Miniprotein binders against q6w4x9r395to579. Designs and how they scored, part 238

Target 1, 185 residues: q6w4x9r395to579
Amino acid sequence: GHCSLEGGSFVTTFDARPYRFHGTCTYILLQSPQLPEDGALMAVYDKSGVSHSETSLVAVVYLSRQDKIVISQDEVVTNNGEAKWLPYKTRNITVFRQTSTHLQMATSFGLELVVQLRPIFQAYVTVGPQFRGQTRGLCGNFNGDTTDDFTTSMGIAEGTASLFVDSWRAGNCPAALERETDPCS
Short names: E, the ipSAE of ESMFold2; O, the ipSAE of OpenDDE; V2, 0.75 times the mean of E and O plus 0.25 times the DockQ between their complexes.

## First folded at step 21 (miniprotein)

Design gf8 (at its last look DockQ between E and O 0.97; V2 from the best seeds 0.83)
Fold by OpenDDE base, look of step 21:
Structure gf8 (fold): chain B 185 residues (1-185), chain A 91 residues (1-91)
Amino acid sequence: as target 1 above (185 residues)
Amino acid sequence: SELEEIAKTILEAVKDLLYAVEENDEEAIKRAIERLEEAAKRAEEAGFEEVAEGVERVIEAVRNGEEDPWIYLMVRWLEWYLEEAMRRAKE
């Protein structure tokens, strides 16, 4: 399964459903029992301009009981708030420079993350087949059905991305704005 | 159903708890936690152990002073457990 966060406000789910939203919060991209120690992948969005529609991805966070790994747009990698030199290795996670513009987080449990630092901060999430049907969050449920990707954290299917996205917030944030747009257009 | 009532109680208490945490209202936090503890007990007695555990993890996150992302993650897990329980109950 491949999930992408591109263009500052575009998301393509594991099931290849594209959508757009504008929010300024931390959101859960991937929640799954396949992630050890209650782990989850999150995305941090912030204002990039003066209007409410000017929002962009500014960081990706892997959060578990043991780690809080933050990859920011400033090319800073931290774990539990402490800056780390690359390559950085934990028990089952490695963060390293893939290219001059890309960082990669590799794991032993079937999660891969590639972060493009410039010119636009973007993220690409890959999960193994063991995650099929066992994921929730902005990246969807990875079940091969695009029509149910907007299922909220409470299991309610939404027709628009706004309520769906808001249900996966990881903090007190204003409501997200939604616009149906193909990120490849 | 019993599960529906428990779920309603839990979700309302969680909402109150999150609000109280955001407002840094210690008394309100305490009250919300007490409600959640009672709800967890009820869930456990009704055979929904995973739900009870989910509630406890939310409480623990708040008591330990964890950051928002972790607290909310625990809430999302609780919601997961509730949703799964509800799904199973309908089968």
Scores: ipSAE 0.872, ipTM 0.938, lowest interface PAE 0.5, mean pLDDT 94
Fold by ESMFold2, look of step 21:
Structure gf8 (fold): chain B 185 residues (1-185), chain A 91 residues (1-91)
Amino acid sequence: as target 1 above (185 residues)
Amino acid sequence: SELEEIAKTILEAVKDLLYAVEENDEEAIKRAIERLEEAAKRAEEAGFEEVAEGVERVIEAVRNGEEDPWIYLMVRWLEWYLEEAMRRAKE
């Protein structure tokens, strides 16, 4: 299954449902019992320099009881806030340069993350078939049905991306916005 | 139902706890944790063991001074356990 976070705050879920939102927060991308130690993948969005309401992806975080790995455009930072040289390896996770513009996080538990650092920070999440029907978060529930991919953290299927995204906030932050057509733009 | 009442109580107490943590209000944190401990005991006595464990994980995260992403993740796991319990009750 594939989930992508691309420029302009576009997301495509594991069930291939595209949507857009704008918000300044950390959000849960992927929560699953298939990740060890209560693990989750999270995305950090912040204001873009292009327009007042536009936001973009600035970091991806893997977090569990044992690991904290923050990947941003210029650095990889771990549990104690220390920047790490690549390749960085734990028992079940390896982060390395895939190309001059891409990093890869490979794991032994069926999660793979590819991060494009330049020219625009983007992320591509791949999970093995064992995750089918066992995911929640911005990447959706991976059940083959796009009509319920906007399922909130309380299990409510929403019709709008903004309500869905707001339910997956991992911090105290303002409500997210969908991209709206501006007659003056 | 009893489960729905327990869930409402838990979620209200979690909301108060998160607010108290944001305000760094130690007494309010203590009061919210006490309410959550009572709700966890009620959940366990009613047979909702995973819900009770989820509540304890939220309490532990706050007591240990964990960062917001971890605290909120524990809340999202608690919400998952509540939804699962409600799904099983309907079967």
Scores: ipSAE 0.691, ipTM 0.835, lowest interface PAE 1.0, mean pLDDT 84
ESMFold2 (binder alone), look of step 21: mean pLDDT 78; pTM 0.742

Design gf9 (at its last look DockQ between E and O 0.89; V2 from the best seeds 0.83)
Fold by ESMFold2, look of step 21:
Structure gf9 (fold): chain B 185 residues (1-185), chain A 91 residues (1-91)
Amino acid sequence: as target 1 above (185 residues)
Amino acid sequence: SELEEIAKTILEAVKDLLYAVEENDEEAIKRAIERLEEAAKRAEEAGFEKVAEGVERVIEAVRNGEEDPWIYLMVRWLEWYLEEALRRAKE
């Protein structure tokens, strides 16, 4: 299964459902029992222009009880707040430079993450077939049906991407609607 | 059903807990945790082990002073366990 986070806040789910949203928060991208130690992949979005409707991906975070790995545009990989030299390796995870503009996180548990650092920060998530029907988050539920990919964390199918995305917030951040105002207005 | 009552109690207490954490209100945090502990006991006694585990993980995250991403992740796991339990009960 493939999920992508591309410029302009575009997302394509594991079931190939495309959508776009605008928000400034950390969101759960992928949650699955197939990830060890209550692991999840998260995406961090921030304001990228003078309007609240202009947001972009600024980091991808892998979190579990044992690991915290932050991949950001600064090319700094952090574990417990520490910058790390690449390649970075744990028992199950290796983060390395794939090319001059791309980093890869490879794992033994069927998750692969490729991050494009330049010219635009983008992320590409690949999961093995064991994840089918076993995922939740911004990348959808990987069940082969696009009609329910906008299912919230509470199991509600939404008709809009923004309500779905807001349900996957991993922090105390206002909904996009609360930041509609422009500082110049 | 008993599960529906337990789920309602848990979700209300979690909402109060997250708000209390946001406000740094120690007394409100303590009260929300007490409600969650009682709900976890009810869930375990009723046979909903995963729900009880999920509640305990949320409590642990807050008590340890974990950062928001981890606390919210534990809440999302609890929500998943609740929805799975409710879905299976209706099948």
Scores: ipSAE 0.744, ipTM 0.863, lowest interface PAE 0.8, mean pLDDT 85
Fold by OpenDDE base, look of step 21:
Structure gf9 (fold): chain B 185 residues (1-185), chain A 91 residues (1-91)
Amino acid sequence: as target 1 above (185 residues)
Amino acid sequence: SELEEIAKTILEAVKDLLYAVEENDEEAIKRAIERLEEAAKRAEEAGFEKVAEGVERVIEAVRNGEEDPWIYLMVRWLEWYLEEALRRAKE
């Protein structure tokens, strides 16, 4: 399964459903029992301009009981608040420079993350087949059905991305705005 | 159903708890936790152990002073457990 966060406000789910939203919060991209130690992948969005529609991805966070790994747009990698030199290795996670513009987080449990630092901060999430049907969050449920990707954290199917996205917030944030746009456009 | 009532109680208490945390209202936090503890007990007695565990994890996150992302993650897990339980109950 491949999930992408591109263009500042575009998301393509594991099931290849594209959507757009504008929010300024931390959101859960991937929640799954396949992630050890209650792990989850999150995305941090912030204002990039003066209007409410000017939002962008500013960081990706892997959060578990043991780690809080933050990859920011400033090319800073931290774990539990401490800056780390690359390559950085934990028990199950390795963060390293893939290219001059890309960082990669590799794991032993079937999660891969590639972060493009410039010119646009973007993220690409890959999960193994063991995650099929066992994921929730902004990246969807990875079940091969695009029509149910907008299922909220309470299992309610939404027709628009706004309420769906809001249900996966990881903080007290204002409501997200929705705009139906193809991320490839 | 019993589960639906428990779920309603839990979700309302969680909402109150999150609000109290944001406002840094210690008394309100305490009250919300007490409600959640009672709800967890009720869930456990009704055979929904995973739901009860989910509640406890939310409480623990707040008591330990964890950051928002972790607290909310625990809430999302609880919601997952509730959703699954409710879905199974309808099958």
Scores: ipSAE 0.883, ipTM 0.943, lowest interface PAE 0.5, mean pLDDT 95
ESMFold2 (binder alone), look of step 21: mean pLDDT 79; pTM 0.748

Design sk1 (at its last look DockQ between E and O 0.91; V2 from the best seeds 0.78)
Fold by ESMFold2, look of step 21:
Structure sk1 (fold): chain B 185 residues (1-185), chain A 89 residues (1-89)
Amino acid sequence: as target 1 above (185 residues)
Amino acid sequence: SRLRKIAKVLYWLAAVLLWEAERAFEAGNFEEAFELAEEAGKLIEYAIKLAEEAIKEGDTDPQTEELLKKAEKLAKEVERFIAKVAEEL
């Protein structure tokens, strides 16, 4: 299964459902019992221009009880708050420069992350077949049915991307607000 | 500067850990909430130090001062939350 985070805050789920959202928060991208040590993959989005509706991916975070890996658009890689030189290895995870423009996080548990650094910071998540029907988050549930890919953190299928995305916030961020309509901001 | 870039990463991680600590607190897992919040506090203090050091070493990017202000605000939130959790221990 493949999930992508591309320019303009576009997401394509493991079931190939595309959507776009606008938000400045950290979001849960993928959770699954197939990830060891209560692992979760998260995406950090921030304002990319002067308009509130212009947001872009700025970092990807992998958290578990053992590792707290951050890969930023500025090519900073940390684990547990400590900056690392590439290639960086743990027992289950290797982070390395795939090409001059791409970094890769490879794992022994069927998760692969490739980040494109240039021209635009983008991320591509690949999971093995053992993840089928076993995922939740912005990348969807990987059950072969696009109609329920917008399933919230409470297990409710939503019809709109915005409600779905807001439910997966991993931060105390305000609900999406159109900044150009708030003259006091 | 590289110091500012590392400080940003520490800030984002600290914010996530505080959020997880708050969820643990809501679930009644007070020891876990305390441990996560303490870690968030250490990360954000380090982020502040790195941002201040970046400024001292000549980083004039306005994003660095913005980051420092955000990090100081988050540090206060973390301290307040730690005190709250400690009352339940």
Scores: ipSAE 0.793, ipTM 0.899, lowest interface PAE 0.8, mean pLDDT 87
Fold by OpenDDE base, look of step 21:
Structure sk1 (fold): chain B 185 residues (1-185), chain A 89 residues (1-89)
Amino acid sequence: as target 1 above (185 residues)
Amino acid sequence: SRLRKIAKVLYWLAAVLLWEAERAFEAGNFEEAFELAEEAGKLIEYAIKLAEEAIKEGDTDPQTEELLKKAEKLAKEVERFIAKVAEEL
């Protein structure tokens, strides 16, 4: 499964459903029992301009009982609050520079993350087949059905992205705004 | 400055840890809530120090001041939460 966060405010789920939102919070991208030690992948969105519609991805966060890894748009990588130099390796996670503009987080448990730093901070999440039907968050449920991707944290299927996205907030933040826009625009 | 950049990361992390702490508290896992909140507290305090140091070193970017303000606010929230959790321990 491939999930993408592009263009600052566009998301494509594992089931290839595209949507757009504007929010300034941390959101859960991926939760799954397949992630060890209660692991979760999150995305941090912040203001990129003066209007409410000017928001963008600024960091990706992986949290587990063992690791708390942040990759920021400023190319800061931390684990458990400590800045790390690349390449950085833990027991089952490696963060390294893939290209001059891309960082990669590789894992031993079927999660891969590629982060484009420039010109736009973007993220690409790949999960193995073992994650099928066992994912939750903004990246959807990876079950091959796009119609139920907007399932909230409480297990309710929503027809629009706004309530869906808000349900996956990892903090006390303002409500997200939905905008129906072509992710390729 | 690099200090501001790191401070911002720590701020984001502290915020999500507080959120997790709150969820743990709601689930009745008070010890876990306390531990998470304490960690959030450490991180946010460090973030504040870094931001202050950046300013001291001549960082005049308005974003740094804004971050400092947000971080201080979060620190107070964490402190209040820790006190709340402590009553349940």
Scores: ipSAE 0.692, ipTM 0.874, lowest interface PAE 0.7, mean pLDDT 94
ESMFold2 (binder alone), look of step 21: mean pLDDT 90; pTM 0.889

Design sk10 (at its last look DockQ between E and O 0.76; V2 from the best seeds 0.71)
Fold by ESMFold2, look of step 21:
Structure sk10 (fold): chain B 185 residues (1-185), chain A 89 residues (1-89)
Amino acid sequence: as target 1 above (185 residues)
Amino acid sequence: SRLRKIAKVLYWLAAVLLWEAERAFEAGNFEEAFELAEQAGKLIEYAIKLAEEAIKEGDTDPQTEELLKKAEKLAKEVERFIAKVAEEL
């Protein structure tokens, strides 16, 4: 399965359902029991212009009990808060420069992340067949049915992308306007 | 500056870890909540240090001062949460 986060805040799910959203928050892209140590993949979106409706991907985060890997649009790669030079390898994760414009995080557990650094920061998530029907988050549920890919964190299938996306926020970030004008409650 | 770029990453990670700590607390997993919150606190302290050093080294981008203010606020939130979790241990 393939999920993409592309310019203009476009997302295409594992079941090939496209949608667009605008928000300034961290969102859960993928959770699955197939990811070791309670792993989850997340995306950070931030304001990319003067308007709150101009938002873009600024980082991708992989979290588990063992690893806290961040890959940023500024080409900063960290694990557990420590900056790393590439190639970087753990027991089951390798992060390396794939090309002059792309970084790759390869894993032994069926997750692959490719990040395009230029001309714009984009991310491409690939999961093996063992993930079928076992995913949640912005990348959908990977069940072959696009009609329920907008399943919220509460398990409710929504008809609109905005409600779906907001349910997958991983942070204390109010609606985009509130975040921009009142960053603290 | 590179220091600002690293500090920004640490800030994002700390914010996510605090959020996860809060979810663990709500689920009754108090030891996990404490561990995540402690990690968030160490990250945000380091982010503050790096942002301050960036300014000292001549980073004049207004985003650096904004990041420092956000990080200091998050640090206080983490500290309050750690105290809350400690009462449940």
Scores: ipSAE 0.807, ipTM 0.911, lowest interface PAE 0.7, mean pLDDT 87
Fold by OpenDDE base, look of step 21:
Structure sk10 (fold): chain B 185 residues (1-185), chain A 89 residues (1-89)
Amino acid sequence: as target 1 above (185 residues)
Amino acid sequence: SRLRKIAKVLYWLAAVLLWEAERAFEAGNFEEAFELAEQAGKLIEYAIKLAEEAIKEGDTDPQTEELLKKAEKLAKEVERFIAKVAEEL
């Protein structure tokens, strides 16, 4: 499964459903029992301009009982708050520079993350087949059905992205705004 | 500045840890909630120090001041939460 966060405010789920939102919060991208130690992948969105519609991805966060890794747009990588030099390796996770503009987080448990730093901070999440039907968050449920991707954290299927996205907030933040826009624009 | 950049990351991490702590608390996992909140506290305090240091070193970017303000607010929230959890231990 492939999930993408592109263009600052566009998301494509594992089931290939595209949508757009504007929010300034940390959101759960991926939760799954397949992630060890209660692991979760999150995305941090912040203001990129003066208007409410000017928001963008600024960091990705992987949290587990063992690791707390942040990759920021400023190319700051930390684990448990400590700045790390690349390549950085833990027991199950390796973060390294893939290209001059791309970082990669590789894992031993079927999760891979590629982060484009420039010119736009973007993220690409790949999960193995073992994750099928066992994922939750903004990346959807990876079950081959796009119609139920907007399932909230409470297990309710929503018709619009706004309530869906808000349900996956990891903090006290303002409500997200939905905007129907071509993800390719 | 690099200090501001790191401080911002620490702020985000602290915020999500507090959120996790709150969820643990709601689930009745008070020890876990406490531990997570303590971690959040350490990170946010460090973030504040870094932001202050950046300003001291001549960082005049309004974003740094804004970050400091947000971080201080979060620090108070964490502190209040820790006190709340402590009552359940």
Scores: ipSAE 0.578, ipTM 0.830, lowest interface PAE 1.0, mean pLDDT 92
ESMFold2 (binder alone), look of step 21: mean pLDDT 90; pTM 0.888

Design sk11 (at its last fold request DockQ between E and O 0.94; V2 from the best seeds 0.88)
Fold by OpenDDE base, fold request of step 23:
Structure sk11 (fold): chain B 185 residues (1-185), chain A 89 residues (1-89)
Amino acid sequence: as target 1 above (185 residues)
Amino acid sequence: SRLRKIAKVLYWLAAVLLWEAERAFEAGNFEEAFELAEEAGKLIERAIKLAEEAIKEGDTDPQTEELLKKAEKLAKEVERFIAKVAEEL
């Protein structure tokens, strides 16, 4: 399964459902029992301008009982609040520079993350087949059905992206907006 | 500045941890809530210190001041939450 966060506000789920939102919070991208140590992948969005529609991805966060890894648009990589030099390796996670503009977080448990630093901070999440039907969050449920991707954290299928996205907030922040905007905003 | 950039990361992480702590609290996991909140507190205090240091070193970027303000607000929230959780321990 491939999930992408592109253009500042666009998301494509594992089931290839595209949608957009504008929010300035941290959101759960991926939760799954297949992630060890109660792991979860999250995305941090912040204001990129003065308009409510000017929001962008600014960091990706992987949280587990063992690790708390943050990769920011400023090429800051931390684990458990400590800045790390690349390549950085834990027991089952390696963060390294893939290219001049790309960082990669590789894992031994079927999760891969690639972040593009420039010109726009973007993220690409790949999970193995063992994750099928066992994922939750903004990346959807990876069951081959796009129509139920907007399942909230409470297990309710929503018809709008805004309510869906808001249900996956991982912080005390304003509600997300659903607006048609330029992907380059 | 590099300090601001790190401080921002710590701020984000602290905010998430506070949120997690609140969820734990709601679930009745008070010890976990406390631990998460304490960790959030440590991180946010570091974020504040780094932001302040950046300013002292001449960082005049409005984002740094904004971060500092947000971080201080979050620190107060964490403190209040810790006090709340402590009553349940």
Scores: ipSAE 0.876, ipTM 0.940, lowest interface PAE 0.5, mean pLDDT 95
Fold by ESMFold2, fold request of step 23:
Structure sk11 (fold): chain B 185 residues (1-185), chain A 89 residues (1-89)
Amino acid sequence: as target 1 above (185 residues)
Amino acid sequence: SRLRKIAKVLYWLAAVLLWEAERAFEAGNFEEAFELAEEAGKLIERAIKLAEEAIKEGDTDPQTEELLKKAEKLAKEVERFIAKVAEEL
């Protein structure tokens, strides 16, 4: 399954449902029992600077009981708050420079993250088939049905991206604003 | 500067850990909440020091001052939360 976070705060879920939002917060991108040590992938969004209402992806965070990896748009990579030089390896995670413009976090548990650093910071999430039907967060539930990809943290399918996105906030943040590209479910 | 860039990352991580601590507290997992909040506090103190050092080394980017203000606010929030959790231990 593939989920993307692209410029202009566009998201495409594992089930290929596109949407856009804008908000200044950290959001839960992916949770799953398939991630070890209570792992979760999160996305940090902040103001883009061209308009006070526009936001963009500024970092991706992988949290578990063992690792707290942050990869920022400024090419800072940390684990547990300590800056790391690439390539960086743990027991089951490797972060390395894939190309001059892309970094990759590869794992032994079926999660792959590729971030594009330039010209704009974007993220591409890939999960193996064991995740099917077992994901939650901004990347959707990976069940092959786009009509319920806007399922909130309470398990309620919503018809709008803003309610869905607000439910996945990992912080005390203002509500997200739905921007564009909200096709019928 | 690189100091500001690292400080930003520590700030974001601290904010997430405080949020996780709040969830643990609501679930009655007070020891976990305390550990997460203490970790957040250490991270935010480091973020503040790095932002201050960046300014001292000549970082004039207005984002650095903005980060410092936000980090100081978060540090106070973390301190209040730690005190709250400690009463439940």
Scores: ipSAE 0.841, ipTM 0.925, lowest interface PAE 0.6, mean pLDDT 88
ESMFold2, look of step 21: ipSAE 0.826; ipTM 0.917
ESMFold2 (binder alone), look of step 21: mean pLDDT 90; pTM 0.892
OpenDDE base, look of step 21: ipSAE 0.722; ipTM 0.884
ESMFold2, look of step 22: ipSAE 0.801; ipTM 0.903
ESMFold2 (binder alone), look of step 22: mean pLDDT 90; pTM 0.892
OpenDDE base, look of step 22: ipSAE 0.812; ipTM 0.914
ESMFold2, fold request of step 23: ipSAE 0.838, 0.838; ipTM 0.922, 0.921
ESMFold2 (binder alone), fold request of step 23: mean pLDDT 90, 90, 90; pTM 0.892, 0.891, 0.892
OpenDDE base, fold request of step 23: ipSAE 0.581, 0.853; ipTM 0.835, 0.930

Design sk12 (at its last look DockQ between E and O 0.66; V2 from the best seeds 0.66)
Fold by OpenDDE base, look of step 21:
Structure sk12 (fold): chain B 185 residues (1-185), chain A 89 residues (1-89)
Amino acid sequence: as target 1 above (185 residues)
Amino acid sequence: SRLRKIAKVLYWLAAVLLWEAEREFEAGNFEEAFELAEEAGKLIEYAIKLAEEAIKEGDTDPQTEELLKKAEKLAKEVERFIAKVAEEL
């Protein structure tokens, strides 16, 4: 499954459902029992301009009981708040520079993350087949059905992205705004 | 400044950890909640320190001051939460 966060406010789920939202919070992208140690992948969105519609992805966070990794445009920070030189390696995770503009987080448990740092901060999440039907968050449930991708954290299927996205907030943040726009435009 | 950038990252991480701590608390896992909150506390204090250092070094960007205010607010939230969890231990 491939999930993408592009253009600052566009998301394409593992089931290839595209949607757009504007929010300034940390959201759960991927939660799954297939992630070890209660792991979760999260996305941090912040204001990129003056208007409420000017929001963008600014960081990706992987959080587990053992690992805490933040990949931002300018820094990679780990558990104790230390900025690390790349490549950075733990027992199951390696973060390294893929290209001059791209970082990659490789794991031993079927999660891959590619982050484009510039000119636009974007993220690409890949999970193995073992994750099918076992994912939750903004990247959807990876079950081959696009119609139920907007399932909230409480297991309720929503018709709009805003309520769906808000349900996956990792903190107390303002409500997300939905804008129906073709992510390919 | 680099310091502000790092501080901001630490702020985000601290906020997430507090959120996780709250969830663990709701689940009745008080020890884990406490540990996560303590970690959040350390990170947010470090973030504050870095932001203050940035200002001392001449960072006049309004974003830095804003971050500092937000971080201080979060620090208080973490402290209150830690106190709450401690009552359940």
Scores: ipSAE 0.528, ipTM 0.797, lowest interface PAE 1.1, mean pLDDT 92
Fold by ESMFold2, look of step 21:
Structure sk12 (fold): chain B 185 residues (1-185), chain A 89 residues (1-89)
Amino acid sequence: as target 1 above (185 residues)
Amino acid sequence: SRLRKIAKVLYWLAAVLLWEAEREFEAGNFEEAFELAEEAGKLIEYAIKLAEEAIKEGDTDPQTEELLKKAEKLAKEVERFIAKVAEEL
């Protein structure tokens, strides 16, 4: 299965459902029992213009009990808060420069992350078939049915991307607090 | 500057760890909540140090001052949460 995070805050789920959202927080992309040590993949979005409707991906985060890896738009890679030079390898994870414009995080547990650095910071998530029906988060549930991909963190299927995305926040910075400084009234 | 870029990463990670600590606290897992919050505190303290050092080295990007303000606010939240969790230990 393939999930993508592309310019303009566009997401395409493992079941190929496209959507867009706006927000300036960290969001859970993928949780699954297939990820060891309570692993989760997350995405960080920040303001990229003068209004809240202009947000973009600025980092991808992989968290587990063992590793806390951050890969940023600025090409900073850390594990457990320590900056690392590439290639960087743990027992189960290798982070390396795939090309002059792409970084890759490869794992032994069926997760692959490819990060495009230029011209636009984008991320591509690939999971093996063992993840079918066993994912949750912004990348959807990977069950072959796009109608329930907007399932919230509480297990409620929503009809809109906005409610679905807001339920997957991993932080206290809701997009609703960010408003234009000039209300145009 | 590179210092600001690293400080941003530490800030984001600290915020996530505080969020996770809050979830552990709500679940009654006070030892885990404390450990996560302590790590968040160390990360955010280091982020503040790096942002301040960046300014001293001539980083004039307004985002650096913005980051410093956000990091100081998060540090206060982390300290308050640590004190709250410590009462349950």
Scores: ipSAE 0.790, ipTM 0.902, lowest interface PAE 0.8, mean pLDDT 87
ESMFold2 (binder alone), look of step 21: mean pLDDT 90; pTM 0.889

